# Designs tried in a protein design chat: VHH binders against O-phospho-L-seryl-tRNA:Cys-tRNA synthase 1. Part 26

Target 1, 364 residues: O-phospho-L-seryl-tRNA:Cys-tRNA synthase 1, of Archaeoglobus fulgidus (o30207)
Amino acid sequence: DFINIDPLQTGGKLTEEARQALLEWGDGYSVCDFCTTGRLDEIKTPPIHDFIHNQLPKFLGCDVARVTNGAREAKFAVMHSLAKKDAWVVMDENCHYSSYVAAERAGLNIALVPKTDYPDYAITPENFAQTIEETKKRGEVVLALITYPDGNYGNLPDVKKIAKVCSEYDVPLLVNGAYAIGRMPVSLKEIGADFIVGSGHKSMAASGPIGVMGMKEEWAEIVLRRSEKYKNKEVELLGCTARGATIITLMASFPHVRERIKRWDEEVEKARRFAAEMEKLGIKQLGDNPHNHDLMFFHAEVLYEISKKAKGGRFFLYRELKSRKIHGIKPGLTRYFKLSTYGLSDEEVDYVLNAFKEIIEKYS
Below, E stands for the ipSAE of ESMFold2; O stands for the ipSAE of OpenDDE; V2 stands for 0.75 times the mean of E and O plus 0.25 times the DockQ between their complexes.

## First folded at step 13 (VHH; framework vhh_surovatamig_d1)

Design k6 (from k1 with G101D; at its last look DockQ between E and O 0.04; V2 from the best seeds 0.00; counts 0 for: pae E 14.8 > 2, placed apart)
Fold by ESMFold2, look of step 13:
Structure k6 (fold): chain B 364 residues (1-364), chain A 119 residues (1-119)
Amino acid sequence: as target 1 above (364 residues)
Amino acid sequence: EVQLVESGGGLVQPGGSLRLSCAASGFTFSSYSMSWVRQAPGKGLEWVATISWSGSETDYVDSVKGRFTISRDNAKKSLYLQMNSLRAEDTAVYYCARDTDSWEGFDYRGQGTLVTVSS
């Protein structure tokens, strides 16, 4: 067995219940055998209707929910439904590339909210407000997007203040919670935003691609607009979305995911302990301090300097970690890397910490 | 503008030899460790060999130890890979890579040079 610290993987491991559901429902478009209305979200056996219209809205703290083929398609659906000629979206500079690409695909102009300098790389409500104000001089701002947390530094911006800023400028806010929903408690209503998206395969213990999308009821007519010819089909969802393995595993894992977010404080404590011990080794945790998420980004000047002299060069760290059955830091990274402690036992965390200590001692 | 230009690939019979070269420009070559990486058809990137910035230390993936030799000439801003006793399994596109430890892995990569080992 290996210890996997890749943020992409730590929230996506299937439950045994999901593995069993794959055996029953994994063939092709399995759930469609029970569709009587032509809409995925109305299938009652398996209970997709209850999941989408009852369980997900409660979990996301929203009025209306849907599933999509990944968080990226949920972001696109929101962006495309609000897009207008020459309009703008304002999004944080820490955004995932798929947020930027989704905006380009929707035909939107993009204004990036600058992050602060090293070592915080934070997205502040003040910079968000300034960027909205400046962008409104250039054209209509139809949407703002905030990444919560970002996939680079694991920063959790002050989304309540950002939501208030957006509200004051009359700009709807989309919260990209791909690394939050399914790992930590998140509520659209408590944030005060308009849309929230999550990633099933990153953070909800599901096989991918699958995403979740939640919104205030007032947006449903726009985002979930119907085809003129096929009046039961929602245009942005191309009628139906995740079918078969992806929706089945998401649903089967959901009871586990709903319970695990209740232990979020334990995950934050574990991440903070890991970061504190790494700093004793000369490996600086960048971003929020104190850190508030399991995804962490490190500046390891000591490992970089070793890489300049060590046999194997920049690959020395990868080889040393792999030899200790630790996976998830990409080959060639030494000076900067990210990792996640989500779901690791205290013993596994200690094992990883000791590996870094041994590696530094070996070369120092 | 950082540039890495690989050359020296070609078609060779099993047991043969090739010498790959990489010309570097647009950065202080002598400040960086350099690597060769390869990509076989239908597979991901595989690290092959690394040489430290001074040339004093080298390392290799186990499958090429004793057959491949990495070297550099800092005055000419050049990286080399001498490949001996070539096997069909060595067929790949070979890339010269600069070691700058960003979170992206290797920092720069050229277009590569194709090595085909076939009877």
Scores: ipSAE 0.000, ipTM 0.266, lowest interface PAE 14.8, mean pLDDT 89
Fold by OpenDDE, look of step 13:
Structure k6 (fold): chain B 364 residues (1-364), chain A 119 residues (1-119)
Amino acid sequence: as target 1 above (364 residues)
Amino acid sequence: EVQLVESGGGLVQPGGSLRLSCAASGFTFSSYSMSWVRQAPGKGLEWVATISWSGSETDYVDSVKGRFTISRDNAKKSLYLQMNSLRAEDTAVYYCARDTDSWEGFDYRGQGTLVTVSS
């Protein structure tokens, strides 16, 4: 009975269908009873084959798709498959830690594209180009990665222009769409990217860990190479990925997810309205403005000042929101915090806004 | 019994440096975020800095940013505060505090160590 505004959770709430599926397929190897060829993507009943080879590619706007144990595994698979000695990956400074760690694990050198300053924190095509150019002087750049949107500010960089830049430098582009795929319309082909990854448990209403990976046809031989000993097993996916509750819940929720992304404009409007009202309270939305995503980052000096005097100190905001049945702001945060309005009704949005108003008034 | 024991306080001139230490015992130190708080004469308790359980994240009050550094050694169950470029307004009793990372705030703090910045 709480309102949840945690960006990590808002897009990942299971549908009723997924919850029912979870009860039936909760065992980790439950799908294996139906696996006749040793390949997850070849299972016909339940229709995993159709999902991975028909539905998911269409949804991602790609040629070839796979299901992974998370977006992080997908990113690693791509990076590892393209890795060479002393090679480089170029990625935005707003990248998720898992992107960075994946690159390290793959043995790649990392160059970061700098973000702009307060209050925008933007990743620009120009800075991307400059970073690629400079990095190429140091070694071979085998991959570029852009976070779309980033998980801190909810900024949506110009991925089409970035893709063009990458193409001009002959660098393949991976789009990290962990906060996009399943929330908003996204197409690999429309962007002009080579790879795209998403998070099932973050943004596709599935039980985690689970992710999705899409690519152009030309990369399938490289990324999805098969084992020398086990000829039917794809090496980068360690032979098998999601084979229980994760894949089944993903599939169960997929019809709903496919439908809800059509209402993305409403979600954006909701976020903008929320931000505008927060601004009236002296709480500034940072990043893209107008904002184009449900994930928002706020600078709240007024709440910070309250925290200096309030009982509980910096934890007063968490406490006040919790008492009002609002979940999602991390304990201890007052000056800076992020939240999401994704999936909230207008009434719930108003309720949350009113909560902030009341809190500020209470301590004024 | 939870114990926090601060040390390292003293008299220092403006512009000087001081390093505070806190020895923790009686609990799993590595499981808790830790903080430094201070109380100046005639003023209330003020938060200074926090470090996460792993040490991967830190936060500071604005007035000490760029001058103070919070760190920890989980193996030694120790918390540290490196204070550089000290100012008169930094004069206070400094306390090591266990952070619950919840609405309850700090549940334990030490006896404190006095830092006096004076010419």
Scores: ipSAE 0.017, ipTM 0.289, lowest interface PAE 7.6, mean pLDDT 93
ESMFold2 (binder alone), look of step 13: mean pLDDT 83; pTM 0.839

## First folded at step 14 (VHH)

Design m1 (from q09 with A33W; framework vhh_surovatamig_d1; at its last look DockQ between E and O 0.01; V2 from the best seeds 0.00; counts 0 for: pae E 15.1 > 2, placed apart)
Fold by ESMFold2, look of step 14:
Structure m1 (fold): chain B 364 residues (1-364), chain A 119 residues (1-119)
Amino acid sequence: as target 1 above (364 residues)
Amino acid sequence: EVQLVESGGGLVQPGGSLRLSCAASGFTFSSYWMSWVRQAPGKGLEWVATISSSGSETDYVDSVKGRFTISRDNAKKSLYLQMNSLRAEDTAVYYCARDSGSWEGFDYRGQGTLVTVSS
């Protein structure tokens, strides 16, 4: 079988329990047969109510939780509920594109907090503070967003200090934890932020699209406001969200996910060992050093130089890895690529490292 | 202005042959590696074949080795794909692509030409 090092997949592989649940519940909107109020979060069989109102808030460290159609819809719901004419959102330059377009869709002006230069590409609390201060001169800042970690470099910014900065400016903070929730311990209350979102399909071993959203109680009236005409329907969630295979697989995988985050230190040590061995091969790890997440980004000048003469050109790395049953680096990437070691055994990590070593030796 | 224009697609029976062409303009064609990529219905892009700038080196995805031949004519600024022993699995839109050799993948791609292989 293949070793998959794609960051999009390493946290999203279904459990056997989720595969079985998909088989039993995979038809259309299967859970809707049990809906009496017109709201997903009120369904008690299967136990969606317990999951959303009891299990998720404890897991996220928040007061109120919901499930959405991907983290992108959760971000939009928060942004749109806080949006007003000529208002601004401040977000990190390492943000996922869906954060940016969600802000555009909500009609918000966007100020990007600059990242530092090569090789770190870090988002600092100081740059966050400066951007908020400058943006307030241009208009009202209704929300800040920080990506924790980002999906390019795997950087984990000092989110507690960023939350303190936002609090001092009276700006609510949304933590985009799409690569954190379900992989590592994360708590909204411990961070001190206002909203947290996660991705079920990226990091909670669920089929997608599905997301989770957590918030402080004080925001529930705003974000979860009800329709005047359809009194049980939450406007920002368009009345109902994930209601089939996605929610079922998320719930089925959740006990496993809850336990695996307790072994996060092992995942960080594994990633650091991988990065150190790659550095010995001339493949430089960019971003945080020491690195603090399973998602890693590499600058591989040695592989780029090989690509200039190898059969297949820049596709040589993809073909060499595929021939060794390693999947997850996109076809055509050589000089820069990202990968994830999440969930790999030490033997699988060694196998991938040896593959890179053999590939470099083959073209020497 | 870089332009790549594919032609030669069509409907063929299994076991048949087609020759795809790509006319290049707006750049020094002889200085670039060139590729064919394809997109089957409901699938992502798949690399098919690559040829070096001089034409001296070629490579192919395993599924087409021995059946497809990539070639180029630098004087005519043209890239070709001879497709023999066609199978239903070869049904796709085929694109001519200029190879960048970087993480950006291809830096230019044409509009494509449709190849349909069916009985």
Scores: ipSAE 0.000, ipTM 0.169, lowest interface PAE 15.1, mean pLDDT 89
Fold by OpenDDE, look of step 14:
Structure m1 (fold): chain B 364 residues (1-364), chain A 119 residues (1-119)
Amino acid sequence: as target 1 above (364 residues)
Amino acid sequence: EVQLVESGGGLVQPGGSLRLSCAASGFTFSSYWMSWVRQAPGKGLEWVATISSSGSETDYVDSVKGRFTISRDNAKKSLYLQMNSLRAEDTAVYYCARDSGSWEGFDYRGQGTLVTVSS
């Protein structure tokens, strides 16, 4: 009976269908009973083939799609496939750590597109272009990555313009849509990107780890190349990926997920309302303003000041919220924190807002 | 050819009720999630309600919760929207829409039926 405002979890709560599916398919190799060809994406019953080859590409607005063990695996697969000696990847400074680590693992040099300063922390097409241009002087840029939105501030960069910039420099673009796909309408083709990745367990109401990967047709032969020894196995996917509860729950939730993205405008309005009310309490929403995503980052000096004198110190906020059956703010955070209003009812939003108000009043 | 034909719109007083219907043809109706969307004068398209293929799941925009009910008859290939306690702000052209399963949201929409709530 807790309200969950953790951005990592709000979009990942299983649907009832997924929960039922979990009970049936919880064993990791349960799907394998139906695998006759040794290829996960070729399983007809359950309809994994249809999902991966028909439904998912349509949903992502791409030509070819796969499921992966998280968005991070998908990013790595792309990076690794395109990696060359002394090559570079250009990615936004707001990138997730997994993007950075994937690049390192792939042996790529990394150039970061700088974010703007407080309070916006924006990634601009102009800075993107400049970074690409400068990086190209240092070596071959084999890939660009944009986080859409970023997981720190919930900023939505102008990905269409960024895609155009990348195109002008002949650099393929990967969109990290871990906080987008399954929450909001997103299309690889509409954006003009070469790759797009998402998180099933973060944003598609599936059991983790699971991700999705979409690409233009022209990249399939590279990224999805097959093993020399095992002719049916795709090398970058390590032969087989999400093949248990993860894929089944993803599929089970998918009808709901593709439907709920239609309510994205409501989620944005909810977030904006929340932020506006927080502002009345002296808590500032940073990043895009007006904000365009359910993930929000807050600067709360008032709570920071309270933490200096409150019992429990910097943990007082966590405890106060927990006592009010609100989960999602990390322990120890007071001055800065992020949260999500995704999936909350208006009443729940009001409840959370009132909690913050009461907490501030309590310590005033 | 996919066809969606809305009916049932009209003029109604505040607090009144109206039932919209949508006749679907040209596709396997029972395989698709269906929705009602509306466009008020001078406003953009707004999602109103959705129903799953089997009808087991429904969802509504907050402003119509408790007042509107979406339903379907798969045998008749029909979608319905029961609208009770109508308000002036419900005035709009209402469209039957098929879920595309893609980022576009809907791939087919009917011609719409006008609902006017006025005293």
Scores: ipSAE 0.005, ipTM 0.238, lowest interface PAE 11.4, mean pLDDT 93
ESMFold2 (binder alone), look of step 14: mean pLDDT 84; pTM 0.851

Design m2 (from c5 with S33Y S35H; framework vhh_surovatamig_d1; at its last look DockQ between E and O 0.01; V2 from the best seeds 0.00; counts 0 for: pae O 10.6 > 2, placed apart)
Fold by ESMFold2, look of step 14:
Structure m2 (fold): chain B 364 residues (1-364), chain A 119 residues (1-119)
Amino acid sequence: as target 1 above (364 residues)
Amino acid sequence: EVQLVESGGGLVQPGGSLRLSCAASGFTFSSYYMHWVRQAPGKGLEWVATISSSGSETDYVDSVKGRFTISRDNAKKSLYLQMNSLRAEDTAVYYCARDTGSWEGFDYRGQGTLVTVSS
């Protein structure tokens, strides 16, 4: 009965259909009893084959799709399949840590595209191009990665222009859409990139860990290469991936998720209204302006000043929000924090805004 | 019955040290953020320090940073305040308080322990 504004959770709330599927299929290896070919993606009942080979490619705007054990394993599969000795990956400084460690695990050198300074923290196509140019002087650049949006500021970089830049340098582009796929319309073909990954548990109303991966057909033979000994098994996926309830919850939620992305403009308008009302309270929205995603980052100098003298110090905001049944801002944050309005009703948004207003008034 | 019993106060010279203790009972101590608060004679309560339920995070009012250290022992249901480099303005009754989760105040119930800093 808490109002949840945690960006990690707002796009991952299970549908009722997914809750029932979790109960029915919760035993480990539950889908494997129906496997007749030795491949997860070939199971026709339940209709995993149709989901992976028909529904997902249409939804992602790509030629070939797979499911993985979280977006992190999808990123690793792409990186490892393209890795070469002494090669480089270029990725944005706003990337999730799992992008960085996936590159390390694949044995790649990493060049970070710098973000701009306060207040924007943006990844620009120009900085992306400059980093690719500089890195090519040091070695082969086998892949670029862009986070769209990033999980800190909710910035949606100009991914179409970044894709064009990467194409001009003959560098394939991986779009990390963990906070996009399942929340907003996204199409790999429209972006012009080579790979796209998403998170089922962050943004597709699924029990995790589960992720989705899409690519252009030209990459399938490389990324989905088969074992020499076990010729039906795809090496980068370690043969099979989500062998239980997680894929079933993803599938059960998918009709709902496909419909909800059609209402994305409403979510953006709601986020912009929230940010505007927060600015009236002296709480500045950082990053993209106008803002184009439900994940927002705030600079709240007023709350920081209160924290210097309030009961509980820097923990005061957490305690005040908790007492009002609002969850999602981590204990100890006051001056800078992020939140998400995704999926909140107008009444819930107003309730949260009023909570911030009351907290500020209490200490003024 | 929730109880918080403070001890360890006394008379000390400027620059001296004291260690305050608080014995807690009647609630799940390890589940609560805990505080030290103080009250000079005839004045309002001042928040001094906070410690998270696990003890992993702390915070202090600016006037005591670097001089005071809050700690807890969840196995012994005890809260502590190590007070070093004491100053005359630290003179107060010190109370142990559990966090209420409410904007309305600290939950302090003991008699407190008097700390007097004078030469």
Scores: ipSAE 0.005, ipTM 0.364, lowest interface PAE 10.4, mean pLDDT 90
Fold by OpenDDE, look of step 14:
Structure m2 (fold): chain B 364 residues (1-364), chain A 119 residues (1-119)
Amino acid sequence: as target 1 above (364 residues)
Amino acid sequence: EVQLVESGGGLVQPGGSLRLSCAASGFTFSSYYMHWVRQAPGKGLEWVATISSSGSETDYVDSVKGRFTISRDNAKKSLYLQMNSLRAEDTAVYYCARDTGSWEGFDYRGQGTLVTVSS
């Protein structure tokens, strides 16, 4: 009965269909009884094949798609397949740690595109171009990565322009859509990217870990190359990826996910309204303004000041929200925090806003 | 061939009730979210209600909440919209629509059925 405003969780709550599916397919090898070819994506009953080869590509606006054990696995698969000795990946400074670690694991050198300063923290096409250009002087750039949106501020870079920039430098682009795919309309082809990855458990209402990967046809032979010994197994996917509860819940929730992204404008409006009301309380929304995503980052000096005097110190906000059946703000955070309004009703949004108001008043 | 056929529309007085039906064929009905949408005279297409594949989840535009009920019978491949407490502003052609499976909108809808609410 809690209101959840944790961005990691708001898009991942299972649908009723997924919950039912979970009960049936909870065993890790539950789908294997139906696997006749040794390929997960070739299972026809349940309709995994149709999902991976027909529904998912359409949904992602790509030519070829796969499911992975998370967005991080998908990013790594792409990076690893494109990696060369002394090669570079260019990625935004707002990248998720998993993007960075994936690059390290793949043996790539990393160049970060700088974000702009407070309060915007934006990644610009111009800075992307400059970073690519500079990095090319140091070595071969085999990939660019853009986080869309980033998980810190919820900023949505101009990915179309960034894609054009990458194209001009002959650098393939990977879009990290972990906070986009399943929440908002996104198309690889419309963006002009080469790869796109998403998170099932973060943004597609599936049990984790699970992710999705989309690519242009031309990359399939590289990224989805098959084993020499096991001819039916794709090497970068380690032969078999998300199976059992993860894939089944993803599929079960997928109709809902396809539907809810159509209402993205409502979610954006909700977020903007929330931010505007927070501003009235002296809590500033940072990043894109107006904001274009449900994930929001706030600067709350008023709460920080309260934390200096409040019982429990910096933990007072967490406790106050918890006592009001609100979950999602990490313990110890007061001055800066992020939250999401995704999936909340107007009443719930008002409830959360009133909670903040009451808390501030209580300590005034 | 995907087919959606709406029925049940007609003239009704304010405060009255009407039940719309949609017969689906040519696809696995139980695998799709279904929607009711409407178009009032001189207005654009408006979303009215959505029902999940299993029927366990429903959603409504605010203006019809508490008055309209969307339901489905997967065995009969039928979608329904129970409309109670009808208002003049509910006057529209009502369409049954299949979820596209993408963000592009509605891919299939029927010919529609006209609902006129007038005294």
Scores: ipSAE 0.005, ipTM 0.278, lowest interface PAE 10.6, mean pLDDT 93
ESMFold2 (binder alone), look of step 14: mean pLDDT 86; pTM 0.873

